# Designs tried in a protein design chat: VH-VL binders against Counting factor-associated protein A (cfaA). Part 22

Target 1, 212 residues: Counting factor-associated protein A (cfaA), of Dictyostelium discoideum (Social amoeba) (q54z64)
Amino acid sequence: QFISIQKYDFSGNCKNSSDSASSFEASSESAAICMQNDLLSGIVTNEGVCLIFNEVPTTFIISTKGDYIVRSIYDINDNNCQGGIIENKAIEIDECFVECADDYHGSTYLFSTETSLNYPSNTFMEISYNGECDGQWKTSFNYLQYYIVNKCNVAHEIETHTFSVGCNSTSSWVSEYAGEVCTVEPTVTTSYPIVDNCGDLDNSNFIDYCNI
Below, E stands for the ipSAE of ESMFold2; O stands for the ipSAE of OpenDDE; V2 stands for 0.75 times the mean of E and O plus 0.25 times the DockQ between their complexes.

## First folded at step 15 (VH-VL; framework fv_libivirumab)

Design h2 (from g4 with heavy chain A105H; at its last look DockQ between E and O 0.41; V2 from the best seeds 0.00; counts 0 for: pae E 4.3 > 2)
Fold by OpenDDE, look of step 15:
Structure h2 (fold): chain C 212 residues (1-212), chain A 124 residues (1-124), chain B 112 residues (1-112)
Amino acid sequence: as target 1 above (212 residues)
Amino acid sequence: QVQLVESGGGVVRPGRSLRLSCAASGFTFSSYGINWVRQAPGKGLEWVAIISYDGSNEDYRDSVKGRFTISRDDSKNTLYLQMNSLRTEDTAVYYCARGYSTIFHLRYKGMDVWGLGTTVTVSS
Amino acid sequence: DIVMTQSPLSLSVTPGEPASISCRSSQSLLYSWGYNYLDWYLQKPGHSPQLLIYKGSNRASGVPDRFSGSGSGTEYTLKISRVEAEDVGVYYCMQARQTPYTFGQGTKLEIK
């Protein structure tokens, strides 16, 4: 089964934390927090896959009972997740939790398990492969990462740095802003081609896809 | 056996033209952006130009804009650098180097493949 | 253009001792999702440049683990835990955040 991680727009719930760097545990209120906010981005991955999550190498494993996901964080320089685990965290499935950087900044996540691949429309996504690209990415992918297009994202633990993602049939782009809101003129916009890279055998292959 | 092999270097007078080639092998050429990087004698590295995987986009350092043209022929797995109106300051070893980027940062892995370089000398 | 500044420009190291090279960019090389587009290259005498580190901290294939890259934003460091004779050459940092790509001045590493 797949692990689905959805990131929702943060509304400032970290003010309720007594710790400047803490996480709110899931509750009925937490579930409501996720659902009332806009979806910003997400990841669909398999268990044990090493990927970058919140700027650090991370793996996710489903508990035996299927009620928790264990997030393992590795050293920032251990991009293959082969070294020692820096931190383990149990995250409840099908409930929201908020991870706070400070009283005013954090991220709201919904973790779930799925038997089939689901991803929203109006997204730019990249599909990663572990070795082989067989053209049937929906059944053989390593992990999938997506951004809702034209949504304002705040960089994790980075103040006054926001960005939005867009795409069309030929290219994707990221617009970066020097502020906490994506309402001013971008400081820089970087464009990239949408390509299928299945030629690198010693590392992950990938496909870019604009789902509009 | 991933490799890039430059050719076409030589000695020319200022104002003349020269066309460099870079032959690629061992990888899917059409999937990568490719760079030209040069190094003047006894000096550091200097990025010159880049062309996207499909040739739809290209960019240059300011000092070569309007004079140099980067292009590619995927059917031949070959990168080109047409150098017109050559100047003495263009004298350098010219390297082609594989590189590419994507918004999700999985494609860019640095300029991980370099050729051996071809020498261009512009002298009166 | 983004200006890259390396320090020091030359370094003499006793074999077995560590080495550290700094690279500063005139503007941040960090994307909002956490990747830094800073590469480190080594050019050994009489050879083509070779990639050491890409995106700030990723070792290229075949690069010994005694090489490590760190940093974020505008400040970056290349470290060699134990310098060997084969590490002699000129080290360059390069930003790939935007074109034109720009290199540092280079740092010449020699053995004492």
Scores: ipSAE 0.056, ipTM 0.677, lowest interface PAE 3.1, mean pLDDT 86
Fold by ESMFold2, look of step 15:
Structure h2 (fold): chain C 212 residues (1-212), chain A 124 residues (1-124), chain B 112 residues (1-112)
Amino acid sequence: as target 1 above (212 residues)
Amino acid sequence: QVQLVESGGGVVRPGRSLRLSCAASGFTFSSYGINWVRQAPGKGLEWVAIISYDGSNEDYRDSVKGRFTISRDDSKNTLYLQMNSLRTEDTAVYYCARGYSTIFHLRYKGMDVWGLGTTVTVSS
Amino acid sequence: DIVMTQSPLSLSVTPGEPASISCRSSQSLLYSWGYNYLDWYLQKPGHSPQLLIYKGSNRASGVPDRFSGSGSGTEYTLKISRVEAEDVGVYYCMQARQTPYTFGQGTKLEIK
């Protein structure tokens, strides 16, 4: 089984009701919405792979019963996830949620599980795998990352810089913008041809792929 | 052993040309972007140019654009810097460094391998 | 171009004591998914530069755990928890957020 992590346009409300002076529970993360038209990017990974997620080393494992995902957080300097786990968080499967940065900013995610490797169409993606460059990446798959083509992404959840990703059968490109939306002229566009980028003596192989 | 070795430095007069080479070994050269970085005597580090892993994209600092050309020959595992119309301010030690910028955060690991450098002196 | 400013430019430290070097960028170095494209390099006397920290806080292979990086956006810090004689040299921050890649001015670390 694989774990799919999808990132959507921020739609939550991170403002909480801590000034209510009541015995009631306070939360600022309850209004998340994960509609397919709001999907921006994602990761598909095997269980237990060490990923740097939200700036910290993290592993994801499907629970024994398969009803939630365990997110294990490691020390920020433990970039191989070899030390002790600092914190475990249970993540509901197929339930949209928000990680808040402050009262007005956050990231909206949806975690799911798949029995086969699946990923959306209209993406530019990078695939990580082990082994030789003989074309059999699916059997040694580690993880992949993708961006939905021609969608506006915020470079960081608190700042106003944005970017979009495009590709076709021969090229990929990234357009960057100074504003909160990608509708004005980009400040810079960088493009690359699409090729198989494989073969690495440090046991890391990556392939870029335009899935149109 | 992962290694980068520069060569081709020397002393030249302004307006002349030099070609620097960077020989790679111990890793799959064709999988990496490679940079040139220079350091003038007694000064800090200054990025000069980058070439993508497949050789199709290049970028340069403004002060060398139009004069310097970065290139690669993957059959020889060698990176080149053709330096034309040299100026006295191009005097520096030139390093090649393995690394690549990417929007895919999991791939980026900095400029993790550096050569020993080759000295270029542009004088009178 | 993104301007990188280091402070201090020179630092003299008693062996066994901590050291801290700051780096400020003229623009945010953050990118998608919250990653910082800020690296730290050490150039020991008579040597080529070597990578210490990449992406703000990730130690390069073989770098002792007394080196740590922190910060986000436009402000970054390299810390050495206990300085040793082998740590002398010039420390540079560098942004890899966009070309042209740019280095800070360097911080020379010396032992008292």
Scores: ipSAE 0.258, ipTM 0.703, lowest interface PAE 4.3, mean pLDDT 82
ESMFold2 (binder alone), look of step 15: mean pLDDT 93; pTM 0.954

Design h3 (from g4 with heavy chain S52W; at its last look DockQ between E and O 0.41; V2 from the best seeds 0.00; counts 0 for: pae E 3.5 > 2)
Fold by ESMFold2, look of step 15:
Structure h3 (fold): chain C 212 residues (1-212), chain A 124 residues (1-124), chain B 112 residues (1-112)
Amino acid sequence: as target 1 above (212 residues)
Amino acid sequence: QVQLVESGGGVVRPGRSLRLSCAASGFTFSSYGINWVRQAPGKGLEWVAIIWYDGSNEDYRDSVKGRFTISRDDSKNTLYLQMNSLRTEDTAVYYCARGYSTIFALRYKGMDVWGLGTTVTVSS
Amino acid sequence: DIVMTQSPLSLSVTPGEPASISCRSSQSLLYSWGYNYLDWYLQKPGHSPQLLIYKGSNRASGVPDRFSGSGSGTEYTLKISRVEAEDVGVYYCMQARQTPYTFGQGTKLEIK
């Protein structure tokens, strides 16, 4: 199984969860709360893969019964998740999870499991995989991260800057805006070529994919 | 085995031109953004310019915009810096350095390979 | 341009003692999903710069684990748990969040 993490636009109120950074609840109505807002970005990962989530090295494992996900948090300098686990958090599957920065700002996430690899259309993705640099990444897949193309994202929680991502067959770009919404004209647009970057420092291959 | 080697430095008078080269070996040159970084005598490091993989995005520090042009020839694994209208303030050791940030930064591992540098002196 | 400010600019340390260097940016270097665009470099006397830490906390290949990076957003720290004679040189932080990429002023580390 794969673990899917979807990040949705935040429009709620953090007062109900201000004392907690997590939730543990099984309810189908919880998933519907997230899905009332726009999907902005996400991650699809295998179990036990080391990745950065909320600024810290993290692994995700599905519980033995398959009814929740365990997030294991590692030291900020433990780039390969090989040191001791600092903290475990239980995350309800198919439940809307809110992380708050203050009473009116935060992020909302939906964690789910999937039996096959699935990701949305109209996305720019970066994919981590093993094996040859020939674009056959699905058989050796580690994890991927994606942005929905042309959706307005907050650059960092409580920052006044926003951005949107676009791509085509040869390039990706980020448009940055001064303000809480992506208004008519970006302050700057930075373009990047789409490349297959083989043989990085972590002995993992990466590929950009414009899924339009 | 991964190497960057600069060349083309020298002594020139203000207002003249000079072209630096950076020869790459031991890695897939066309998959990386490459930078020029300089260091004036007794001073700190100063980023000068970058060129990405396909040349679709070049950028420069403000003090060299319009005077310097970065370019690459992927068939020769070589990076260039054309320096026109040189000023005494351009006197420095010039390094090429491999590094290329992206939106997710999954491919970015810092400027992990540096050359030995080539010296440019703009005098009198 | 993002301005990078290092502190202290000079550091004299007894071998075996810890050292700490701070770096502050004029804008957040944190981007999507927790990536930090902050690197640390060491330039030993007579040598080219050498990458120590990338993306805030990742040690480069061959860098001893007595070097560690921490921080997020606008405030970052490089720590050396036990300074050795080979650590002499000038330390630079650099942001790679956006061009123009910018360095701090440098911190000169000497053995006393």
Scores: ipSAE 0.414, ipTM 0.758, lowest interface PAE 3.5, mean pLDDT 82
Fold by OpenDDE, look of step 15:
Structure h3 (fold): chain C 212 residues (1-212), chain A 124 residues (1-124), chain B 112 residues (1-112)
Amino acid sequence: as target 1 above (212 residues)
Amino acid sequence: QVQLVESGGGVVRPGRSLRLSCAASGFTFSSYGINWVRQAPGKGLEWVAIIWYDGSNEDYRDSVKGRFTISRDDSKNTLYLQMNSLRTEDTAVYYCARGYSTIFALRYKGMDVWGLGTTVTVSS
Amino acid sequence: DIVMTQSPLSLSVTPGEPASISCRSSQSLLYSWGYNYLDWYLQKPGHSPQLLIYKGSNRASGVPDRFSGSGSGTEYTLKISRVEAEDVGVYYCMQARQTPYTFGQGTKLEIK
């Protein structure tokens, strides 16, 4: 089974969240409610795979009953998730929850389990391999991350910093904005090549894919 | 056994040319952007140039633009720096260093592999 | 170009004591997706530079946990919790936010 994590545009639910900054609040709302917001980005991963989630090394494991996912976060310097677990969190599957940076900034997330690989179109993707690049990434990938192209994203825990991602067959780019919305002229646009980086000994095999 | 080995350094007069090489081993050379970084005697580190993994793009510090050319031969796992119109201020130990950036932060891990350097001396 | 400014330029530390080096950039090194492209390098006497910290706070392979990087935006700090004799050398911060990549002036660390 794959774990699918979808990030949706902020819906304004943070004002009623806990007084603590950067809190995860379960909305107790169905997946359908989450999907009323625009999809911004997502991750598809296997159980136990070490990946960066919200800037922190993280693993996800499905409960025995399949009713929730355990998120384990590690030290920021533990990029391989080999050290001690800093925190565990149970996340209900197929329900929405909100991560709030403050009363006015946050994102809604939807966690789900899938038997087949599913990712949306109009995306820029990075596919990570577990030491193998056999050209069949759909069956051998470690995890994949994707951004919906040309969607406005709010930087994590940053109030006035937004960005959008675009790509074509040869390059990807990130446009950064100084405002709360990606409607003004970007302050900077950084371009990157579409890379096929395979064969690394330290399990740093990645493939870029522009799915437009 | 990931490593980079520079060669081609020497003593030359101003206005002359020199070609440096950097031989890579132990990793997929063609998948990485590679940098040249130099260090003048008793001075700090100075980035010189970068070439992207497929050679589709390169960039230079302003002081070497038009004089230096970075290139690569993936079939030989070798990086080059063609230095023309050399100046006394180009005198330095030249290092090649592996590293590139991307939209996805996991790919960038700094310049994590450095060679031992090769010395270039430009003197009258 | 992004200008990198380190402070102090030199420091002498008693073994076992902590050390701290600051690095300032003329513009933010933070990407909106959350990472700061600031690296720390150490050049020991007579050796090539070696990577200590990448992306602001990640220790490179083999780097002892007594080294730590922190900061965001335009302000960054490298800390050594307990300085050892082997830590002697020149420390450089480098921005990889955009080309041309630029280094700080370097900070020379000596043992008292």
Scores: ipSAE 0.056, ipTM 0.688, lowest interface PAE 3.4, mean pLDDT 86
ESMFold2 (binder alone), look of step 15: mean pLDDT 93; pTM 0.954

Design h4 (from f4 with light chain S32D N36R; at its last look DockQ between E and O 0.63; V2 from the best seeds 0.48)
Fold by OpenDDE, look of step 15:
Structure h4 (fold): chain C 212 residues (1-212), chain A 124 residues (1-124), chain B 112 residues (1-112)
Amino acid sequence: as target 1 above (212 residues)
Amino acid sequence: QVQLVESGGGVVRPGRSLRLSCAASGFTFSSYGINWVRQAPGKGLEWVAIISYDGSNTDYRDSVKGRFTISRDDSKNTLYLQMNSLRTEDTAVYYCARGYSTIFALRYKGMDVWGLGTTVTVSS
Amino acid sequence: DIVMTQSPLSLSVTPGEPASISCRSSQSLLYDWGYRYLDWYLQKPGHSPQLLIYKGSNRASGVPDRFSGSGSGTEYTLKISRVEAEDVGVYYCMQALQTPYTFGQGTKLEIK
């Protein structure tokens, strides 16, 4: 099974939300937030895979009954999730969550489990491999992260730094903005090649995919 | 053997031009963004310019905008820095350094390859 | 531009003892999902700079495990658990979040 984490646009602030600066909680209001806001990005991962989630190295495991996901948080410098677990948290599957960094900054997430690999259209994807690049990323991957193209994202809940992602068959690009909204001219746009072979870059162990 | 080799440095008077080259080998040059970073005598590191893998995007520090032009010839695996209207404050060792800067976390690996540098001296 | 401020600017350490260098940014270097775009470079005397740490805490290839990077937001630290003679040089932090890329002033590490 795959674990899917969807990040939705947090258009408000935590103070105005039902969570009131809570670290990670679900509520009826939270569910509504997930359904009412635009999907911005997401992660699809296998169980036990070490990945960065909200700044910290994290693993996710599906409960035996399949009714919740256990998030394990590791030390911020333990990029391989090999040290001790700092915290375990149960996350209800198919529930909307709001995680607040403070009263004014937060993110909304939806956690789900999937038997098959699913990802939205109109996305740019980074597919991570755990030391193996067989060219068949749909059947063998570590985790993947995708961005909905041309959506305005807030850089880790920092309102003063926003960005959007785009791609085509040959390139991907990031437009960065100095404001709270991606409606003004970007301060910089940087383009990158689509890496569809793990050997294209040294020690890349990843594949890019533009799904448009 | 992955390496970058700078050349073209020299002594010039203010207002003159100089063209630096950076020859790449041991890796797929056309797949990487490349930076110029300079270091004035006895001073710290200072980023100068960057060019994307396909040359479609370039950026410069403000102090060199309009005077310096970064370019690349993938057929020759060579990066260039055309420096016009040189000033005394442009005096430095110039390094080329491989690496993207990006929010795509899987791609970014820092400036992991540096050349030995070429010295540019601007003096009257 | 993002201003990078290192402290201390110079450090004298007895071999075998630990060392710590701080780097502060005028803006947060966190990006989406919390990746930290802060690099550490070392320039040994008479040599070109070399990458030590990228994205806050990832050691570059060949870098000994006595080097570690940590930090978040606007505050970052490079630590050397046991300083060796070969660690002498100038250490630079660099933000790679946005152009222009900016370096700290550098921290000169010497052996007592």
Scores: ipSAE 0.576, ipTM 0.877, lowest interface PAE 1.1, mean pLDDT 88
Fold by ESMFold2, look of step 15:
Structure h4 (fold): chain C 212 residues (1-212), chain A 124 residues (1-124), chain B 112 residues (1-112)
Amino acid sequence: as target 1 above (212 residues)
Amino acid sequence: QVQLVESGGGVVRPGRSLRLSCAASGFTFSSYGINWVRQAPGKGLEWVAIISYDGSNTDYRDSVKGRFTISRDDSKNTLYLQMNSLRTEDTAVYYCARGYSTIFALRYKGMDVWGLGTTVTVSS
Amino acid sequence: DIVMTQSPLSLSVTPGEPASISCRSSQSLLYDWGYRYLDWYLQKPGHSPQLLIYKGSNRASGVPDRFSGSGSGTEYTLKISRVEAEDVGVYYCMQALQTPYTFGQGTKLEIK
């Protein structure tokens, strides 16, 4: 099975939270909704894969009975998730929740499980591999991270600037905006080549995919 | 065997021009963004300019904007920095360095390859 | 421009002892999904800079595992678990979040 992590436009209420610091805060009750039109980006991962989530090395596994996801947190220097688990947290499956940065800011997430690989259309994706890259990424990937193209995203922690992602068959790009919303004119747009074969960049175990 | 080699430095008077070159070898130059970074005598590192892999995007530190132009010729695997209206505060060793940032975290691995540097001295 | 402030600016260490260098940024270097856009470089005397750590804690190719990076947000630390004579030089942090990319002032590490 696969674990899907979807990130949505911030919704919900962090006001009157005594735990408004950068620590992980979750509430699935009445404060947050995950509307499909609000989906911004996501991660699809195999179980037990080491990845960075909310600043720290993390693995996710599905509980033995399949009724929740276990997030295991590792030391910030443990880039391979091999130094022992510092903390485990249970994550509700299919329950929209908010991780608060302060009283008025946070991130809205939905965790789910999938028996087959699934990801939205109209996305730019980067896919992490194990081992030899033979062009069959769906059979050998660690995790993938995607952005819905042409959606306005707010930078993590502080909503001081925004960005949107686009792509075509040869290039991806990021358009950045100075304000808290994506205005009509970006301040800068930067383009990147599509890496459609592992090893196109030195020491790379990833590929890009523009799913449009 | 990935390598960057700068050239074109020298001693010039204020107001003059120089063009620096950075020759790349051992990697696919056309797939990378490249930076110029400088270091004044006895001072720290200072980023100067960047050019995207396809040359479509450039940016500069404010103090050189309008005077310096970064460019690339992928057929020659060469990066350039055209420096016009030079000032004494432009005196530095100039390095080229491979890598540019992106939200696509799998792609960015720092400025992982640096040249040996070329010295520019602007003095009256 | 994002201001990067290093501490200490100079450090004298007996071989075999640990060393720690701090770097503070004028704004968070976190980006979407919690990625950290802070790099560490070493410039040995008479040499070009070399990458040590990228994106907060990732060790660059060929860098010994006695070097480690940690921190998040506006506070980052480079640690050397056992300083060796070859570690002499000036250490720089750099934010890679947005142009203009900016370096800290540098920390000169010397052997006692």
Scores: ipSAE 0.655, ipTM 0.850, lowest interface PAE 1.6, mean pLDDT 85
ESMFold2 (binder alone), look of step 15: mean pLDDT 91; pTM 0.946
ESMFold2, look of step 16: ipSAE 0.610; ipTM 0.838
ESMFold2 (binder alone), look of step 16: mean pLDDT 92; pTM 0.951
OpenDDE, look of step 16: ipSAE 0.256; ipTM 0.783

